# Ledger of designs, part 20: VH-VL binders against Glutamine--fructose-6-phosphate aminotransferase [isomerizing] (glmS)

Target 1, 141 residues: Glutamine--fructose-6-phosphate aminotransferase [isomerizing] (glmS), of Sulfurisphaera tokodaii (f9vpa4r286to426)
Amino acid sequence: VIEEIKNAERVIVIGAGTSYHAGLYFSIELNRLGINSLPVIASEYYNVRSKKGDLVFAISQSGETIDVLQGIRMMRNSGAKIISLTNVIESAIARESDYKIYMRAGPEIGVAATKTFTTQLASILFILSVLKKENLKKMEK
Below, E stands for the ipSAE of ESMFold2; O stands for the ipSAE of ESMFold2 at other seeds; V2 stands for 0.75 times the mean of E and O plus 0.25 times the DockQ between their complexes.

## First folded at step 8 (VH-VL; framework fv_disitamab)

Design r1 (at its last look DockQ between E and O 0.91; V2 from the best seeds 0.00; counts 0 for: pae O 2.3 > 2)
Fold by ESMFold2, look of step 10:
Structure r1 (fold): chain C 141 residues (1-141), chain A 123 residues (1-123), chain B 105 residues (1-105)
Amino acid sequence: as target 1 above (141 residues)
Amino acid sequence: EVQLVQSGAEVKKPGATVKISCKVSGGTFSSYAIHWVQQAPGKGLEWMGRINPSGGSTYYNQKFKDKATITADKSTDTAYMELSSLRSEDTAVYFCARGTYSGSYAPDYFDYWGQGTLVTVSS
Amino acid sequence: DIQMTQSPSSVSASVGDRVTITCKASQGIDSYVAWYQQKPGKAPKLLIYAADSLQSGVPSRFSGSGSGTDFTLTISSLQPEDFATYYCQQYDSYTFGGGTKVEIK
């Protein structure tokens, strides 16, 4: 997954409600790392034209968020690759993605995952930490 | 398994109206646009329009905007296309096809097709 | 309207031959191209989407390529069941090419 993010021409981050805010944070930090990124409110997915070389990062706790599912379906039509961040194995969004990240399989932040936003942020922070660590290695060379 | 089953062949006189049905099974009906495609005898394919079954919004190829009326019934998982004021040039096979999502006019391709309905308009 | 110029209009070929079909768009359409196979009396069947992505269940002898305006469908080793008419479709605004009939020699 990490190589797909690094090599994408653009990372489109799509989510609804609180997942959009987690995605906005991710997109901002990706841009700070020099990775071209566009945050997208799921209900406005039709305003985005995807292209081959794009990577779509879809955030949905349930994996069943209708606007997210519709958005990744449309964006896949250009040949874009889909990464999903969900908490449900075999959800619709996970099944229709090329790469799957499950929140319960990632690093556990906190004692209980009672708020979907905090577990989404934890997964995003882990991904960002790996990306930042690889940037530091590149500088040291 | 997704299937689209269309109503049977129709023979009509000029000036008549025909309504073709397209029943969809094996998926969430409201999640996918239903497109209609004309194929005149011995000719290629031409897109006519689409419907979003969730809200009923439609988009038409300008050529067909005054000929075709596309509707959907979520309670029966069925899309319809009505052709009015039939003329001999309307003789064709009409296909319904399922898109991959429903919320936007384009871009979409058609991964499941109905068997086609022959409409013959003869004087 | 975006015109899709498909060529050739027909191909006479033998089993085992490599067959190449082309479509040219009148303007750039990125990779919004699908290819369909249609046998007489049957509905079209999707082969390729996004210019080069193979639809599930389609034999690997079918491949697509191209971007922008120039697109190709290739059948690497023609089989008896491949004799059919093939259509390209741009799905930026939904127009089809004129079709290519692949016939047995």
Scores: ipSAE 0.560, ipTM 0.846, lowest interface PAE 2.1, mean pLDDT 89
Fold by ESMFold2 at other seeds, look of step 10:
Structure r1 (fold): chain C 141 residues (1-141), chain A 123 residues (1-123), chain B 105 residues (1-105)
Amino acid sequence: as target 1 above (141 residues)
Amino acid sequence: EVQLVQSGAEVKKPGATVKISCKVSGGTFSSYAIHWVQQAPGKGLEWMGRINPSGGSTYYNQKFKDKATITADKSTDTAYMELSSLRSEDTAVYFCARGTYSGSYAPDYFDYWGQGTLVTVSS
Amino acid sequence: DIQMTQSPSSVSASVGDRVTITCKASQGIDSYVAWYQQKPGKAPKLLIYAADSLQSGVPSRFSGSGSGTDFTLTISSLQPEDFATYYCQQYDSYTFGGGTKVEIK
């Protein structure tokens, strides 16, 4: 995953509702690290022209968010690679992704929805910390 | 398994109307655009238009906008294409095909196809 | 309107041969290209999308390449079941190439 983010021409981060806000934070921090990133509200996915070399980072706790699913389907049509961040193994979004990250939260049956947003942020922070660590490793050389 | 099953061959006289059906099974009907493609005898493929089954929005190839009317019925998971004012040059095989998403006119490619429906227009 | 000029119009080849088919778009279309195989009396079958991505279940002897305006479908070692007509399609606005018939020598 980390190599795909580093090598992407642009990281398109797509999510709906609270997942969009988590994705917005991720996109802002990616740009601060020098990684070109575009946050996308899932319902507006069709306003984005994806290209080969783009990486789509799809955030959906359930893995069934229809606008996210439609967005990654359209963006794959350009040859973009799809990374999903979900909490449901073999959900539609996970099954249609090239790479899958699972949040490892407990069973999710509509309970603790606020806590799943926090888990999304924790997953994003972990990814960012690894990316920062890799930057420091590069500087050491 | 996604399957698109079209209605059978039709023989029509010039000036008539024909309505071709395309029943989709094995997937979520409303999540995928349905496209229509013409293949005249011994000729290549030509895109005619598409429909988003969820809301019924359509986009047409300008060549066919006055010839074809594309509709969908979510209750039967079936798309339709009606051809009006048939002429001999409308004799062709007509395919329905499933896109990969439904929310925009393009970009999309067609991963599942119906078997085709031959429409013959003769005097 | 975006024209797709496909060449050659036909190829006479033997089993085991490497076959290449090209399509040229009249304007840049990034990687919005698909390739389809069609046998007589049958519907087209998707082989390649996004110029170079192999559709699930398609044999690896098929490959695609190109970006922008120039695109290629390659069959690395022709098999008996590969004798068919092949079409490129740009899906920025949906036009097909004229087709390439691959025939047995």
Scores: ipSAE 0.523, ipTM 0.831, lowest interface PAE 2.3, mean pLDDT 88
ESMFold2, look of step 8: ipSAE 0.475; ipTM 0.824
ESMFold2 (binder alone), look of step 8: mean pLDDT 91; pTM 0.939
ESMFold2 at other seeds, look of step 8: ipSAE 0.430; ipTM 0.814
ESMFold2 (binder alone), look of step 10: mean pLDDT 91; pTM 0.940

Design r2 (at its last look DockQ between E and O 0.76; V2 from the best seeds 0.00; counts 0 for: pae E 5.0 > 2)
Fold by ESMFold2, look of step 8:
Structure r2 (fold): chain C 141 residues (1-141), chain A 121 residues (1-121), chain B 105 residues (1-105)
Amino acid sequence: as target 1 above (141 residues)
Amino acid sequence: EVQLVQSGAEVKKPGATVKISCKVSGGTFSSYAIHWVQQAPGKGLEWMGRINPSGGSTYYNQKFKDKATITADKSTDTAYMELSSLRSEDTAVYFCARGTYSGAPDYFDYWGQGTLVTVSS
Amino acid sequence: DIQMTQSPSSVSASVGDRVTITCKASQGIDSYVAWYQQKPGKAPKLLIYAADSLQSGVPSRFSGSGSGTDFTLTISSLQPEDFATYYCQQYDSYTFGGGTKVEIK
């Protein structure tokens, strides 16, 4: 996964609602690391022309978010590779992605979105920490 | 798992109308465009048009827009193509095919068996 | 309107041969190319999408390459079941190439 992110010409991060906001944070931090990234609101997926060299990072707890599913279908048809971050094995989004990352979320407590957002953010922070460690090693040369 | 089953062969006289059906089973009908492709005897493939079943919107190859009318019925998971004012050069096999998305860009991962339409005097 | 010029029109080949089929677009189409195989009396079968991505269940002896205007389908070691007609398709606006018939030499 980490090499796919580093080698992408552009990382398109797609999500709906709170997943979009987690994706926006991810995209901002990727750009700070020198990785070209574009955050996309899932319902606006059709405004983005994708092509070979693009990597799509799709965020959906259920793996069934319709606008995310439609977006990854269009972008895969355009030659992009798809990484999914979901909490449901064999969900539609997971089945249609090239690489799958599954969240380790516990049962929902409190408001419905709070636990899933925290788990999404934890997964994103782990990916960023690995990328930052790789960047620091590169700079030490 | 996904199957597209077309209606049977038709023999028609010039000037007649034919309506070909394409029933989709084993998948979600409204999520994918249904495309139609003509193959004249001994010839290659030619795209005719598509329909997005969820909203009913269509897009046609300009060559066929006055010949073909594409519709869909979500209640029966069936797409239709009607060919009007048939002429002998309309004799061909007509395929329906499922896209992987509801618009462009899109390629066709499942195909119907084809329907032969013969136009003769 | 995007034209797809496919060559050759036919290929005579033996089992085990490497077969190369080309398709040229009249304008740039990124990687929006699919390749289909069609046997007589049958519907086409998808082999390749996005110029070089192998469809699930398609043998690895099939490969695609190219971008922009020039695209290639390669069969690395021809098998008896590969004698068929092959079509390229640009799928931004859905134009097929003229086809390439692969025949027994």
Scores: ipSAE 0.223, ipTM 0.749, lowest interface PAE 5.0, mean pLDDT 87
Fold by ESMFold2 at other seeds, look of step 8:
Structure r2 (fold): chain C 141 residues (1-141), chain A 121 residues (1-121), chain B 105 residues (1-105)
Amino acid sequence: as target 1 above (141 residues)
Amino acid sequence: EVQLVQSGAEVKKPGATVKISCKVSGGTFSSYAIHWVQQAPGKGLEWMGRINPSGGSTYYNQKFKDKATITADKSTDTAYMELSSLRSEDTAVYFCARGTYSGAPDYFDYWGQGTLVTVSS
Amino acid sequence: DIQMTQSPSSVSASVGDRVTITCKASQGIDSYVAWYQQKPGKAPKLLIYAADSLQSGVPSRFSGSGSGTDFTLTISSLQPEDFATYYCQQYDSYTFGGGTKVEIK
């Protein structure tokens, strides 16, 4: 996964509701790392023209968010590769993704909406930490 | 397994109307756009239009806008194309085809067997 | 409207030959190109999507290339079942090329 993010011409991050906000954070941090990224509200997926070389990072806790599913289908038709971040193995979004990341959360602490957003952020932070480590390694050379 | 099964061949006189059916099985009908393609005898393929079955929205090739009317019936998982004011140059095989989702841009991964419409007096 | 100019209109070839078919778009269409195979009396069959992505179940002797305006379908070693007519399609607004008939020599 990490190599795909590093090699993408652009990382399109798509999500709905709180997943969009997690994706917005991810996109901002990717841009700060020098990785071209575009956050997309899932319901407005049709406003984005994707290309071969794009990587689509789809965030959906359930893996069944219809606007996200429609968006990745459209973008896949342009030759983009799809990474999904979901909590449901073999969900529609996971099944239609080239690469799959499953959220791993412990027992529920606090309200369900808070845990869902925090779990998404934790997964995103882990990915960012690996990318930052790779960047530091390159600079040390 | 996804299948698109079209209605049988039709022979019509000039000025008549024909309605071709395309029954879709093996998938969620409303999730995929249905396209129609004309192939005149000895000629290539020409896209006519599409329908999104979930909302019924359509988009037509300008050439066929006044000739074809595309509809869908979600209760029977069937798309239809009606050709009006038939002329001899409308003689062709007509295919229905399924997109990979309900929008555009898209390519066609499943096709019906084709329906020959012959217009002659 | 986006025109797709396909060439050649026909090619006569032997089993084992390499066959190359081209399509030129009248304007840039990125990689929104599909290739279809059609045998007489049959519906078209999808071979390639996104210019160079091979559809599941299609033999690896078929390949696609190109981006922007110039696209190519290649059959690396023609087989008896490959004698057919081939069409390119741009799927921004769904225009087909004129077709290329691949015939036995």
Scores: ipSAE 0.348, ipTM 0.792, lowest interface PAE 4.1, mean pLDDT 88
ESMFold2 (binder alone), look of step 8: mean pLDDT 92; pTM 0.945

Design r3 (from p4 with heavy chain Y101W; at its last look DockQ between E and O 0.83; V2 from the best seeds 0.00; counts 0 for: pae O 5.7 > 2)
Fold by ESMFold2 at other seeds, look of step 8:
Structure r3 (fold): chain C 141 residues (1-141), chain A 122 residues (1-122), chain B 105 residues (1-105)
Amino acid sequence: as target 1 above (141 residues)
Amino acid sequence: EVQLVQSGAEVKKPGATVKISCKVSGGTFSSYAIHWVQQAPGKGLEWMGRINPSGGSTYYNQKFKDKATITADKSTDTAYMELSSLRSEDTAVYFCARGTWSGYAPDYFDYWGQGTLVTVSS
Amino acid sequence: DIQMTQSPSSVSASVGDRVTITCKASQGIDSYVAWYQQKPGKAPKLLIYAADSLQSGVPSRFSGSGSGTDFTLTISSLQPEDFATYYCQQYDSYTFGGGTKVEIK
């Protein structure tokens, strides 16, 4: 996953509601690391033209968010690769992704939306910490 | 497993109408566009049009706009194409094919029906 | 309409040969190209999408390349089951190439 993000020509981060806000944060931090990134509100996916070299980072706790699913389908048809960040194994979004990151697995069904957002941020912060570590190694002799 | 099953071969007289069915199983019918493709005997493939089964919106190749009418029935997961005012030049195999999302484009066809031969002869 | 000019119209080849089929679009279409294989009496089968992405379950001897207007399907080592007709398709507005029949020499 980390190599795919580093090597992408652009990282398109798509999510709805609170997942969009987590994705916006991720996109801002990716740009600060020199990784070209575009945050996308899932309901506006059709306004974004993707291409080969793009990496789509799809955030959906349930893995069933309809606008996210339609967006990744459209973007894959244009040649982009898809990474999903979900909490449900074998959800529709996860099944249709090239790479999958699972935040939570198991029987806890009643996780509140606030707790879900925190878990999304934790996953994003971990990814960012690995990317920052790699960036520091390249900058320091 | 996604499967598209078309209605059987038809022999029709010039001027008649035919309605070809395409039943989709193993997937979510309303989430994917259904496309129709003509293949005349010994010839290549030609796109005819598509329908979004959710809202029923259609786009047609202008060549077939006055020939074909594409519809869908969400209650039976079935798309239809009706060909009117049949002529001998309409003799062909007609395929339905499933797109990968519900929008018009970009889309390619990852599942195909078996084809329906329509023969127009007098 | 965007025309897809496919060549050659037929090719005679032996098992093990490398076969190359080309399509030229009348205008730029980015990577919106699919390739299909069709055997007599059968429906087309998707091989390649997005110009160079191999469909799941398709043997690795098939590959696609190109962007813009010039696209290529390559069969690296022809097998007996590969004798068929092949079509390119641009899928922004849906036109097919004329087809290429691959036959036993």
Scores: ipSAE 0.168, ipTM 0.735, lowest interface PAE 5.7, mean pLDDT 87
Fold by ESMFold2, look of step 8:
Parts: sequence; C-alpha cells; structure tokens
Structure r3 (fold): chain C 141 residues (1-141), chain A 122 residues (1-122), chain B 105 residues (1-105)
Amino acid sequence: as target 1 above (141 residues)
Amino acid sequence: EVQLVQSGAEVKKPGATVKISCKVSGGTFSSYAIHWVQQAPGKGLEWMGRINPSGGSTYYNQKFKDKATITADKSTDTAYMELSSLRSEDTAVYFCARGTWSGYAPDYFDYWGQGTLVTVSS
Amino acid sequence: DIQMTQSPSSVSASVGDRVTITCKASQGIDSYVAWYQQKPGKAPKLLIYAADSLQSGVPSRFSGSGSGTDFTLTISSLQPEDFATYYCQQYDSYTFGGGTKVEIK
C-alpha cells in the first residue's frame, strides 16, 4: 500500500459523511508530505475526471456505500488503481478494489472503539506515520 | 452470472414500430447503464444510446434520436428500445449491453445480450 | 464526433503469427479505449479496457497499448479460436472503429 501511495501521480480520497472528514484529514497530511492529493465528497464523485496514474483511496465502513461504489467504478474505467479501507471482508467496495485494507483487522492495539470515525482515523494515522518515517530516513541520507 | 436476454427476431413492414426487450439477471439492475448497439448485416457496430435505469435518464446518438426510444422497467429488470417509422435500412441486429456504472461516460461494455434481428421488408 | 480509424480492414494470417491491429482517434481520448472480439452470429466480447488492461478470463496473448490518439491491439501468437473480427471503441463519447477481420491464410 505505502509504495502505491508514494508512486501515485495523484491520490484521490473518496468518502461519505464521517468517512469524508477522515479522508479530508488524510489528503491534507498527504499534501504536507509532498504527495498530490484531492479529497472528494462521495456524492460529488462525477465532478472528478480520473486518469492513469491516479490512485483512489476509498473509505467506507460497510463497504457498501453506493456513491463510493459508483465513484470507484467510474475512476477504474480510466485506469486508476483502487485502495479500499473498509470493515467488511468481501463487501462490494472491497471486492472491486485492487488493494484492500480492513479496519476490523487493522493496526488496533485493543482500544475500545466507540464509533466508526475513530477506527478510520487510527488506520489513517498509522499509514501517515509510516510515510513520515520514510521521509525522515530519506532526508538523513 | 450477469445475463442479458433479448426478445426474439422480428419481421416488420416499412412504417411499422418494433419494441425490443432486454432482461437483465444476475446483478443489480439499477446500478448499471444499459446501452444499445446497431449492427447492420455484414457491417460494423454503432452505438445508439443508453439509459440509467435508476432515474430513467437517457442519452442518444444524434443519428438515432428521432428513431429510437429507450426505456427501462425496474420492477422487471428490463430495458426496452422502441424503433419507429421503420425503413429497410433499419434492418440490423440490435444488441443491448451493460456498462460498468450508471453514468454516461466513461464506460465500456462487459456483458452483451445475444442480439435481436429486425428485418424490414415490404 | 470522435472518429476511430481502424486498420487494416482485414488480415490473412496463419496460426502462430503475430497480428497487430491499430486504431487512430481524430482527437485525444486519453486511455478511454476498449477492444472487442466478435465471431459470426455472436455478440462482441470485451478483450481490453483502458487501452492496455486485460479483461478477466482473456488469454495473455492479447495485449493493448497506446494513449492519446494511437492505439494498438496485438495477438502475440495467433490461435485457431482467434479468427474473428476485432473492433476498437472509444468510450469518451462512444464510437467504434470499422473492424478488422482476421482470416485463415
């Protein structure tokens, strides 16, 4: 996953509701790291023209969010690669993704999650921590 | 197993109307655009138009907009194309095909009906 | 309308031959190109989408390349079941090439 994010020409982060807000944070932090990123409200997916070199990071707890599913289908038609962040193995979004991250089995340390956003954010923070570590290593060399 | 099953061959006289059906099984009907393609005998393929079954919105190739009317019935998972004022040049095989999402474009067709031959002769 | 000029219109080839079919778009269409195979009396079958992505279940001897205006379908080693007519399609606004009939030599 980390290699795909670093090699993408643009990372499109799509989500609905609270997932959009988690994705917005992710996109902001990616841009701070020098990785071109665009956050997308799932219901507005049709306003984005995707192309080869794009990586789509789709956030959906159920893996069945209709606007997210339609968005990744459209973007895959242009040759974009899809990473999904879901809680449900074999959900529609997970099944239609090239790479799958499952929050249920993600890098949790046994923290009692009270709502979906916390689990999404934990996964995103872990990804960002790995990306930030790689940047520090590169600068030292 | 997504399948598109079209209605059978039709023989019509000039000036008549024909309505071709395309029943979709094995998938979520309302999530995918249904496209129609003409193939005249011994000729290539030509896109005619499509429908989003969810809301019934349509887009037509300008060549066919006064010839074809595309509709869908979500209760039976069936799309239809009606051809009016038939002429001998409308003799062709007509295919329905399923897109990969509900929007107009970009879309390619991964599942096709078996085709319906419409013959227009006096 | 975006015109798709497909060439050649036919090719006579033997089993094992390498066959190359080209399509040229009248304007840039990025990678919005699909390739279809059609046998007589049958519906077209999708081979390639997004110019170079192989559809599931399609043999690896089929490949696509190109972007912008110039696109190519290649069959690396022709098999008996590959004798058919092949069509390119741009799917920015939906036009097909004129077709290429691959025949037994």
Scores: ipSAE 0.261, ipTM 0.762, lowest interface PAE 5.0, mean pLDDT 87
ESMFold2 (binder alone), look of step 8: mean pLDDT 91; pTM 0.942

Design r4 (from p4 with light chain S31N; at its last look DockQ between E and O 0.87; V2 from the best seeds 0.00; counts 0 for: pae E 3.9 > 2)
Fold by ESMFold2, look of step 8:
Structure r4 (fold): chain C 141 residues (1-141), chain A 122 residues (1-122), chain B 105 residues (1-105)
Amino acid sequence: as target 1 above (141 residues)
Amino acid sequence: EVQLVQSGAEVKKPGATVKISCKVSGGTFSSYAIHWVQQAPGKGLEWMGRINPSGGSTYYNQKFKDKATITADKSTDTAYMELSSLRSEDTAVYFCARGTYSGYAPDYFDYWGQGTLVTVSS
Amino acid sequence: DIQMTQSPSSVSASVGDRVTITCKASQGIDNYVAWYQQKPGKAPKLLIYAADSLQSGVPSRFSGSGSGTDFTLTISSLQPEDFATYYCQQYDSYTFGGGTKVEIK
């Protein structure tokens, strides 16, 4: 996953409601790291034309958010690759993604109780911390 | 398993109307545009139009705008195409096909109905 | 309307041959090209989307290439089940090529 984000020509981050706001934060931090990123409100997906080389980062707690699912389907049609951040194994969004990240997987998953901005943000912060660590190592070489 | 099953072959006289059905099973009907494609005997494929089953919005190839009427019934997961004022030139196999999402474009067709032969003889 | 000019119109080939089919768009269409296979009396079957992306379940002997205006479908080693008609499609506004019939030599 981390190499796909680093190598993308552009990271399109798509989410609905609170997932959009988590995605907005992610996109801002990616841009600060020198990774081109565009946050997208899922219900407005049709306004964004993806292209080959784009990486789509889809945020959905349930993995069933209709607008997110429609958005990644359209963007795949231009050859973009899809990473999903979901809380549900084998959800529609996860199944239709090239790469999958699960929030708090395993025995710590409180799926009914933790589909919130804070869970999404925690997952995003972890991804960012790994990306920042990789950047530091690269600079030291 | 996604499957599109079309109504059976039809034989019509010039001037008649035909309505072809396309029942979709094994998927969420309202999430995918349904497209219609004509194939005249011994000829290639020609796109006719599409419908978004969720809201019923349609878009047509200009060539077929006054010939075809595309509708959908979400309660039965079925799309329809009505051809009016049939002429012998309308003799063709008509396919329904499913897009990968509900929008107009860009899209391609990953599942197809078996085709419906409409023969117009005077 | 964007025209898709497909060539050749037919190919006579033997099992094991490499077959190349081309489509040329009348204007730039990025990589919005799909390729379909159609056998007599059957519906088309999707092979390739986004010019070079192989659809799930399609044998790896099929490949696509191109962007802009010039696109190619290649069958690296023709098999008996590959004798069919092939169509390109641009899917920004939906135009099919005229088809290429691949026949047994």
Scores: ipSAE 0.370, ipTM 0.791, lowest interface PAE 3.9, mean pLDDT 88
Fold by ESMFold2 at other seeds, look of step 8:
Structure r4 (fold): chain C 141 residues (1-141), chain A 122 residues (1-122), chain B 105 residues (1-105)
Amino acid sequence: as target 1 above (141 residues)
Amino acid sequence: EVQLVQSGAEVKKPGATVKISCKVSGGTFSSYAIHWVQQAPGKGLEWMGRINPSGGSTYYNQKFKDKATITADKSTDTAYMELSSLRSEDTAVYFCARGTYSGYAPDYFDYWGQGTLVTVSS
Amino acid sequence: DIQMTQSPSSVSASVGDRVTITCKASQGIDNYVAWYQQKPGKAPKLLIYAADSLQSGVPSRFSGSGSGTDFTLTISSLQPEDFATYYCQQYDSYTFGGGTKVEIK
């Protein structure tokens, strides 16, 4: 996954609701690392013309968010590659992705939007920490 | 397995109307646009229009906007195309085809119906 | 509107030959090109999407290339079952090329 993010011409981050806000944070931090990124509200996926060389990072806890699913389907039709961040192994979004990252929630306390947002952020922070370490290693050349 | 099964061949007189059905099985019907394509005898393919079954919104090739009416019935997973004011030039095989998502474009067609021959003769 | 000019209109070739079919778009269409195979009396079958992506289940002897306005379908080693008419399609606004009939001689 990390190599695909580093090599993408643009990382399109798509999500709905709280997943969009997690994706916005991810996109901002990617840009700070020098990785071209665009956050997209899933319900407006049709406003973004993807192309070959784009990497689509789809965030959906359930893996069944309809607007995200429709968005990645459209973006694949231009040759873009899809990475999904979901919590369900056999979800529609995971099944239709080229690469899959599965969220691991903390202790099971029940279902709440705040908890799902926190696990999304934790996954994103881990990815960012690996990318930051790669940047430090590159500076040692 | 995704399958598109069309209604059978029809023979009509000029001025008549015909309604072709396209039953879709396999997958979620409302998630995929249904397109219609004309192929006149011995000729190539020509796109006619499409419908998003979820909300019923349609887009037409301008050539066919006054000829074809595309509808869908989510309760039976069936799309329809009605051809009105038939002329001999409307004699063709008509295909339905499934897109990969519900939007208009960009999209290609990964599953096709078997085709319906409509013959218009005086 | 976007015209797709497909050439040649027909080709006669032997089993094992390399066959090349081209489509030219009247304006830029990025890589929004699909290729279909149609055998007589049958529906078209998708071979290639996004100009160069092979549809699952399609033999690897089929390949696509191109971007912008110039696109090519190649059959690397023609087989008897490849007798058919081939159509390109731009899918930004949906037009087909005129078709190329491939005949085994």
Scores: ipSAE 0.404, ipTM 0.808, lowest interface PAE 3.5, mean pLDDT 88
ESMFold2 (binder alone), look of step 8: mean pLDDT 91; pTM 0.937

